VHH binders against Inositol-pentakisphosphate 2-kinase (IPK1). Designs and how they scored, part 5

Target 1, 281 residues: Inositol-pentakisphosphate 2-kinase (IPK1), of Saccharomyces cerevisiae (q06667)
Amino acid sequence: MQVIGRGGANILIDYGDPTWLWRCCIRWPDLLSSNNSYTIKNISYIKDYVEPLLHGLLCPMYLIDVDIEAIRPILSDFILNLDDKVVKVIKIKNLTNNTSNLILNNHFLKSYCSQNLQTVILELKPKWLYYDTDYCRNCTHNAFKGRGTKYCYNQLLMNPAHLELIFGECNIFPVKFKDAMHEYLRNDNNIFKILYDLQKKLTKNTTPISDIKSINDVNDEHLLLMTLRDVTCFIEWNSAENALHVNIIDVDLKPKEKWTHWTKTYSQLTSSQKIYHTSNK

## First folded at step 25 (VHH)

Design g3 (from r1 with Y102H)
Fold by ESMFold2, fold request of step 26:
Structure g3 (fold): chain B 281 residues (1-281), chain A 120 residues (1-120)
Amino acid sequence: as target 1 above (281 residues)
Amino acid sequence: EVQLLESGGGEVQPGGSLRLSCAASGFTFDDYHISWYRQAPGKQREWVSVITSGGDTNYAESVKGRFTISRDNAKNTLYLQMSSLRAEDTAVYYCARLGYVHGYEPFDPWGQGTLVTVKP
């Protein structure tokens, strides 16, 4: 049993099962019980509000109880007071791949390939595929941040040829993989179109950011919309079957307190130099 | 058992050049894509460059045109030729063959690295 990955709020634990991993919250380093409480709230949100919208695209995950004594040797490095007999853990489908190495990393795309290019993994964040402003929110935000980004997932959805800009000057990707991606993007059931339609539907039902004046103006559908605007997508291609396996892997609950960040960003973009695209709003 | 050992760091003036080496052992070096990473004081580790087993390369935008990655499979050694160095390139440099870890940073795969200091 060992920790194989860490983010700001979670660790991934390999406990010896080839199919599953344990995702353990460590956001509150003082008390295990605080982490357990959040984990329960988060999985309930995911199961009740997110999973029904995603129709099998969500990376499989389940809440489980782990005896503190089984996991104490590793948790004691991250949490000061192990004040509960159980640890609330999210069991997630194992998508790790030790034989594929990073070959491209930019703000919203990481790509990995196996040594003989038999496997390609894309981890990507499409962000605002649908926006109700006259300007492209993704591109305007990236320009405001000074990122120099040359691609846009909204434009990828509108024109699959945009994929060449996303990969840029990287020539590592196999032709068969690129062809499979182009074919996937032409289908109306691709993940980008699904997320676009969900964002569009929820936008019609949410409080406009310009109208949010307090935390009480943030309703549950706005939280869901913001979750869907920040998902991480996993796409794996295997040469042998020449097929794509697609999952959504990051749908954690956003705290309502984030509303101040959202309204601040909206105001900054409204007064900034805007970037416009053709879109199918 | 798998080991990647970094060397070649040092102090250099702005605009100067430096060549880093990474000695590999415990695996079939020729079969892997291998990357350079760096970590400036107080910052998160960032990817710098990759060279594939087939010799194709890719670079972070911040170093493109200034850094060149290469490999010598006969010596099991990875290199990073750094030119036009800037103060922002000051960091500990690491080599690694990192896999996909479900979108997380791999936990504790790092050696000691080699320090590059670009003088003010």
Scores: ipSAE 0.402, ipTM 0.747, lowest interface PAE 3.0, mean pLDDT 87
Fold by ESMFold2, last read:
Structure g3 (fold): chain B 281 residues (1-281), chain A 120 residues (1-120)
Amino acid sequence: as target 1 above (281 residues)
Amino acid sequence: EVQLLESGGGEVQPGGSLRLSCAASGFTFDDYHISWYRQAPGKQREWVSVITSGGDTNYAESVKGRFTISRDNAKNTLYLQMSSLRAEDTAVYYCARLGYVHGYEPFDPWGQGTLVTVKP
């Protein structure tokens, strides 16, 4: 078995099964038990609150126990004290594609294509598709960070031709793929519309960030809203089927303590140079 | 066994040029898109350029117009011609084939790389 990928606070392990991978939390490098405790809370949150909202789009995943002795050689490189006899692991469906290579990587989009251009994968984070401020939260945040503001995932909802700005970052995309994406965005059941509607509904049921004054103002619906603002979307096109397969991942539970970060960011953006545009509110 | 070996790095003055090479073995070179990446001291690796098996190219915005990627399929070799070099281009340069890994950075796919140093 071996580690095949590392994200922010997790590793992906290939243990020899072609259908499944192990996803292990390594966020707390001192204690395995801390990572196990979070993993239990996280999978319960995903199954109880996230999966029902995203039925059919969320990659299959399950909590399992792995004997520490089976995985010790790997985890000893990441966690100092292996203080439990079991490791809580999320078993996640294997979506790796070693025959596709990265062809575009910027802040807004990663894209991969197979050698014969018969498969295209887009990896993107739509972020705040719905916002209750008078300025565009995505564009203003990106400008504050010194990033480009050429295009915005909120603007895709109003005008599918906005895709041409995104495709202009890369001249490798097949015409049939571009056509499939345009058709996908014309349908009201595309992932951007789905996430927009979910974010809008949750925003109406939560305290605005400007009004959050303590951790007690952060309820479960606010945590869910912040999860949905940080998902990763994968859109895979295959020319043989001429079909799009859409998956969402990165739906982990946010700690309530992050409210101070959220309010600080709000204050920074409110006092910065704001970006305005028409939105489909 | 797949092997990608970088070479051609060195020290240059601002505005100078270098040509990097990447020798490939252990796979059918013609069948793959291959990319250049770089890692500056204390920074995460970043993508620089790609060339597809069909010869189409793409570049990171910071290097467009200054860097040219090419391939010689007869020699199983990838090239990066760098010109108008700036201090910010100082980095170890890597060639790689990176697959899709659920949005994660593939763990340890990297060779030794080749160092490019642009004097301040």
Scores: ipSAE 0.134, ipTM 0.601, lowest interface PAE 5.6, mean pLDDT 85
Fold by ESMFold2, fold request of step 26:
Structure g3 (fold): chain B 281 residues (1-281), chain A 120 residues (1-120)
Amino acid sequence: as target 1 above (281 residues)
Amino acid sequence: EVQLLESGGGEVQPGGSLRLSCAASGFTFDDYHISWYRQAPGKQREWVSVITSGGDTNYAESVKGRFTISRDNAKNTLYLQMSSLRAEDTAVYYCARLGYVHGYEPFDPWGQGTLVTVKP
């Protein structure tokens, strides 16, 4: 078995099953028990609060126990004290694809295509599709970070023709794929509209980030809203079916401790050069 | 086993040119889209350019018009011709054929890379 991927808080482990992977939390490098406790809490959060909102978009995920002795050689590189006999992992559907290779990777979009261009994978993070400010939060944040603001998921949501600007950087995409994406965006059930509506509803029912003064001010709806603002979307197109398969693949519970980051970012953007669009609020 | 070996880096004056090479083995080179990446000290690794198995190319905005990717399938070799080099192009350059890994950074797909230094 081997680690095949690493994010900020998790590793992906290929344990020899073609259908499933193990997703293991390593956010707390000192104690396995801390990571286990989070994992239990995270899967409960996903099942109780996220799955009802995103039914049909989440790939299957299951909490399982793995004997520490089976996984110790791997985890010893990431966690100092393996202080539990069991590792709590999330078993996830294997979406890895080594027959499609990366063709675009920028701050807006990652894309992969098969050799014959019959499969296209898009990985994207729409971020703040709904915002209650006069300025576009996505574009303003990108400008603050020194990134381009040429592309915007909010503009894509408001005007599907924005796809032509986005795809204009990459001439590799098949015309059938581009047509399928245009058709998908005209459908009111597209993932961008779904996320927009959920973020809008939650924003109206939560205290503004500016009003959070301590960890005790962070409630469950804040965490849910911030989860939905940080999801990763997976879109796969296959020429044979000429169909899109759309999933959300990252819906983890945010640690409440991140509130300091959220309030810091809010203050930085309030003082920065703002980017405006017409809004579909 | 899959191997991609970078070479051709060095020091160059601003506005100068370099040509990087990437020697491939352990797979059918002609069948894959292959990319160049770079990593400046203290920064995230970033994608630079791709060439598809069919010869189509794409570039990051920061290098478009200055860098040209090409491949020689007879030699199993990928090239990156860099011109009009700037201080911002200083980085270790890597070639890779990356598959999709659930949005994660693929764990250790990288070789040693080849260092490009653009002098002040």
Scores: ipSAE 0.319, ipTM 0.698, lowest interface PAE 3.4, mean pLDDT 86
Fold by ESMFold2, look of step 25:
Structure g3 (fold): chain B 281 residues (1-281), chain A 120 residues (1-120)
Amino acid sequence: as target 1 above (281 residues)
Amino acid sequence: EVQLLESGGGEVQPGGSLRLSCAASGFTFDDYHISWYRQAPGKQREWVSVITSGGDTNYAESVKGRFTISRDNAKNTLYLQMSSLRAEDTAVYYCARLGYVHGYEPFDPWGQGTLVTVKP
């Protein structure tokens, strides 16, 4: 049993099953019970509010109980007080793939290919596809962070030819894969359009970030909107089938306390060098 | 046991050159795409370059035109030729063959790395 992956709030554990992995929350390093409480709330949120919106795009996941004694050596490295006898974990479908190796890693796109280039995996973070400012939030945030941004997922919605900028300097991708991606983007039901429409709908029903003054201004629709702005899209192509398998991962409930981060970022961007496009909002 | 061992780091003047090596063992080196990464103090580890099993290359924008990745399959060795070095290139450099791990950062695939210091 070992940790094979780490995110900001979670670890991914290989416990010896070829089909499934354990996804364990470590966001609160002081108490296991805090992480357990969140995990219960998180899976309920995902099942009740996220799954219905995403049209079957979520990978299978299930809440399970794990005896603390089975996992104690691992969790003691991440959580100070293991104050429950049970760990609430999310059992997720095993998507690991050691036969596909990384070929590109930047802030919002990681790409992997098999040794014979017959499998391509893209991991994308589209972020803010819809925004209620006159400037592009994605590009302005990237410029504020000093990133050398050459592409924009919002611009991809307007023009599928923008895909060439997204792959940029990388000439490793097979022509059939690139063609499949272009065909996918011409379809109105592509993942970027789905996320754009959801973000737009939720933005109309939530208090603008500029108007959030306290935690009481953050409602469930705000949390859902911020979840959808931070998802990761998984796209897998295999040459034999010549088709895309598209899923969304990383749909966790945001803590309401993140509102101070959201308002701070908004203020920083409002005072920074803004990037404008021919807007699609 | 899969091992990727970095070497060749050192101190260098601005504008200077270094050649890093990565010795591979415990797997069929020829079959894998292998990357260089670097980590400056207090910063996140960042990807630098890749060479595929077929010899194709890709580079981070910050190093394009200055760094050249290559491989010698007969010696199971990966190289990074660095030129026109700048203070911002100061970092510990790592080689790795990272697989896909469910959208997570792979846990502990890293060796000790090799330190490159570019003098002010």
Scores: ipSAE 0.513, ipTM 0.816, lowest interface PAE 2.0, mean pLDDT 88

Design g3 (from r1 with Y102H)
Fold by OpenDDE, look of step 25:
Structure g3 (fold): chain B 281 residues (1-281), chain A 120 residues (1-120)
Amino acid sequence: as target 1 above (281 residues)
Amino acid sequence: EVQLLESGGGEVQPGGSLRLSCAASGFTFDDYHISWYRQAPGKQREWVSVITSGGDTNYAESVKGRFTISRDNAKNTLYLQMSSLRAEDTAVYYCARLGYVHGYEPFDPWGQGTLVTVKP
């Protein structure tokens, strides 16, 4: 048993099953019970609000109970007070079990492949595919953060050729994979289009995030929108099938308390250098 | 038995250069993609670079333009030429056939690695 991934809110645990992983919330480092409570709310949120929108693209996952003694050696490094006998864990499908090589790694994109390059996986974070400003939110934010990112997933909606910028100088990708991706991007039901439309719809149907003045102003649409802006997408290609399979993860309920961060970021970007896609055509 | 032995580490000043080697045995070297990894003190092991069996290369953003991965199939040896070294490059460097997948460890046992220390 080992931790194979760590984020600000969760850890990913390999517990010895090649098909499944444990995703454990560590958002509240002080108390296990706090994390457990959130996990229960989170899974309900995902089931009730997120899953219906993603039309079967959601990565298989479900809530389980793990005995604290089974996971204590790992969890003790992340949570100070293990005050429950059970740890609420999201059992999530391992989407990379058929690959073993990391071939691309940047802030918003990772790529994996099998040794024989018969399987390629993209792990990507589309972020703000829809924006209602005259500047691109993703590009502007990336510039603001000094990330040096040379691509934007939003551009894929308009120009499939932009995929080459995403791949960068990586020469490892099979031609058939690239072709499959181009074909996929021409499909109106590709994951980027789906997310774009959902983000657009939610944006149009609720008050702007920037207008939130208190926690009481945060509604369910805001939370859902911010979830969809932070998802991770997995695209798997197999040479034998020459088909793409898409799964979405990281669809967690955002704490309402994050509204201060959202509004702050908005303000910062408003005053920052604006990046427009017109310059990237 | 699959074996990968790293060497070439040492202490170097910032801006300096160092060349690491990885001697492979126990498998058909030229059939495999081989990667460099590194682990800094108190940090997780991270992927650095990969070279495919066909000779294609890729790099982590943090080392692009500074590191060069290469291989000599005749010698079953992997190399990492490091230049413009920074303090942040201080780590134990490992080579492996299998890369990290969402943090998964390679199937191959990790070797001892070779320590690179970048200090003024």
Scores: ipSAE 0.022, ipTM 0.321, lowest interface PAE 5.9, mean pLDDT 89
Fold by OpenDDE, fold request of step 26:
Structure g3 (fold): chain B 281 residues (1-281), chain A 120 residues (1-120)
Amino acid sequence: as target 1 above (281 residues)
Amino acid sequence: EVQLLESGGGEVQPGGSLRLSCAASGFTFDDYHISWYRQAPGKQREWVSVITSGGDTNYAESVKGRFTISRDNAKNTLYLQMSSLRAEDTAVYYCARLGYVHGYEPFDPWGQGTLVTVKP
């Protein structure tokens, strides 16, 4: 058993099954019970509200109990007080393997390729695919942050040719993979379209996040919308089958307390230089 | 045991050049894609460049046109030629076969790295 990945809120643990990983919440470094409580709430949220919306594209995951003694050597480095006898862990399907190597990386895209170039995996963060402003939220935010991002997933949805900007000058990708991606993007049920429609629907059905003035103004639609704006999509291509497989992860429940951050960001972008798209109108 | 040992780091002035090396052992070097990573002080480790087993290359946007990755399979060695160095290139540089998992940074799979400092 070993930690193989670390994020701000979670760690990934290899517990000996190459097909599955343990995701353990470490958002509250002081107390295990706090992390457990959130994890229970989180997985319930995912199963009850998120999974039904994703049309079977949610990465397989479910809640398990792990005995504290089995995982203590790992968790002791991340959580100060292990005050529960069990650790609530999300067992999640491993969407990557040790045979895949990173061949492309930027803020919103990672790509992996097998040693023999027979498998390609895209890991992408579409973020705000739908926006109801005149300016593009993603591009405006990226500009504000000085990220230098040269592509937009919203524009990709509007024009599959935008894929060339996403891949950039990377010549490692197999031609068949690129062709498969182009074909996929023409499908009305591609992951970008699905997320776009979901985000649009939720945006239309709730008050603007920018109008939130207190934690009490945050409703379930807000939480769900912000979840869908922060998902990670995995697209795997296999040369043998010449098929694409899509999974969605990072669909966690957002703490309501984050409303202050959301509204702040809105305020910042309102006063920033705007980026506009004309092709999606 | 898989080992990747970085070297060649040092202090250089802006606009200068430096060549890093990575000596590999414990695996069939020729069969693997190998990447350079770097970690600046107070920042997360970031991917810099990759060279495939077939010799194809790719680069992070921040280093394109300035850095060149290459490999010598006979010597089991990876190289990173850095030119037009900038202050923001200051970092510890690592070579690795490893990638991210579900967007998570690999946990403690790294060698010691080699420090590159770009300053006047």
Scores: ipSAE 0.519, ipTM 0.826, lowest interface PAE 0.7, mean pLDDT 92
Fold by ESMFold2, last read:
Structure g3 (fold): chain B 281 residues (1-281), chain A 120 residues (1-120)
Amino acid sequence: as target 1 above (281 residues)
Amino acid sequence: EVQLLESGGGEVQPGGSLRLSCAASGFTFDDYHISWYRQAPGKQREWVSVITSGGDTNYAESVKGRFTISRDNAKNTLYLQMSSLRAEDTAVYYCARLGYVHGYEPFDPWGQGTLVTVKP
């Protein structure tokens, strides 16, 4: 049993099953019970509110109890007080792939290819595909951070040729894969269009960030909107099928307390050099 | 069993050059795409460059035109030729063979790395 991956709020544990992994929340390093309480709320949120919107794009996940004694050696490195006899864990489908290696990594796109280029994996974060500001939120945020990003996921909705900017000067990707991606983007059922439409609908039903003055201004639809602005998309292409398999991963419930972060970021971007472009609004 | 051992770091004046090496063992080196990463003091690790098993390369924007990745499959060795070095290139440099792990940072693929210090 070992930790195979770590994010800011979670670790992934390989417990010896080839089909499944354990995703364990470590967001609150002081108490196991705090992480357990969140995990219960999170899986209920995902099952009740996120899954219906995403139409089967989510990989299977299940809440399970793990005996603390089975996992204590691992968790003691991440959580100070193991104050519960069970750990609430989300069992997730194993999407790890050791035969494909990283070939591109920037802030919102990671790409992996197999040795023979027969498999390509894209992991991407589209972020704000729909925005209620006059400026592009993604592009302005990237410029504010000094990232040098030359692409915008919103622009894929207007012009599939924008995909060339996303791949940049990288010549590693097979032509068949690039063609499959172009065809996928021409389909109105692509993940970018789905997320754009959901973000647009939710934005119309929520208080603009500029108007949020307290935690009480944050409603459940705003939390869902912020989840959808931070999803990770997984796209796998295999040359034998010449088909894309698309999933959304990372749809966790955002704490309402994050509203101060969201309003602070809004203020920072409002005071920065803004990036404007035509948008598919 | 898989081992990737970095070397070649040191102190360099701005505008200077260094060549880093990464000796590989415990796997068929020729079969894998292998990357360089770096971690500046107090910062997150960032990807620098990759070379595929077939010899194609890709670079982070911050190092394009200044760094060149290469491999010698006969010696199971990866190289990073760094030129026009800047203070912002000061970091511990790591080589790694990273698979896909649900978008997470793989937990422990990292060796000790090799320190590059660019003097002010």
Scores: ipSAE 0.348, ipTM 0.711, lowest interface PAE 2.9, mean pLDDT 87
Fold by ESMFold2, fold request of step 26:
Structure g3 (fold): chain B 281 residues (1-281), chain A 120 residues (1-120)
Amino acid sequence: as target 1 above (281 residues)
Amino acid sequence: EVQLLESGGGEVQPGGSLRLSCAASGFTFDDYHISWYRQAPGKQREWVSVITSGGDTNYAESVKGRFTISRDNAKNTLYLQMSSLRAEDTAVYYCARLGYVHGYEPFDPWGQGTLVTVKP
């Protein structure tokens, strides 16, 4: 078995199964038990509160127990004290593809193609598709960070042709793939519309960020809203089917302690140069 | 064993040129899209360019028009022709054939790289 991927809070382990991977939380480098406790809470949150909202889009995942001795050589590099005999692991559907290589990487989109161009993978984070301000939160945040502001996933809700701006001058994408994406975006059941509607509904039922003054003001609905604003979307096209397979692949519970970062960002954007565009509010 | 070995780095004056090479072994080179990446001191690694197995190319905006990626399939070698070099191009350059890993950073896919230094 081996680590094949790493994020800030997790590692991804190939244990020899072609269908499934293990995802282990390493967010707390001091104690395995802290990571286990979070993993139990996280999977319960996902199954009870997130999965029912997503209309079958959530990438399959399940909690399992792994004997520490099977995984100790790996976890010893990431966690100082392996103070539990069981590791709580999230078993996730294997979406890896070693024959699809990166062809586009900008802050809006990562894209991969197979060697014969018969498979295209898009990975993207739509972020704030709904916002209750008169300025675009995504674009204003990107401008504040010194990033490009020509592209925004909110604009796809009004105009599917915005995809061409997101793809830019990259001419690697097959015409059939581009046509499939445009057709998908014209349907009201596309992932961007689904996330927009969910964010809109939760925003109306959740305390505004400006009103959060302590950790006790952070409730479950706000955590859910912030999860939905930070999902990762996976879109795969295969030429043989000429169809899209769409999954949401990152829906982890946000720690309540992040409220200070959220309120800080809100304050920074309130005092910064605003970016405006037409939106589907 | 799959290997991608970078070479050709060095010091260069502003406005100068360098050609980087990446020697490939242990896989069917012709079948893969291969990219250049770079990492400046204290910065995150960034994608620079790709050439597909079919010869199509794509570039990061910061290098477009100044860098040219190419491949020689007979020699199993990837090249990056760098021109009009600027101080901001100073970095260690890496080649890689990164696959999709479920949205995660592939774990430790990097070789030693080759250092490019653009003199002040």
Scores: ipSAE 0.495, ipTM 0.797, lowest interface PAE 2.2, mean pLDDT 88

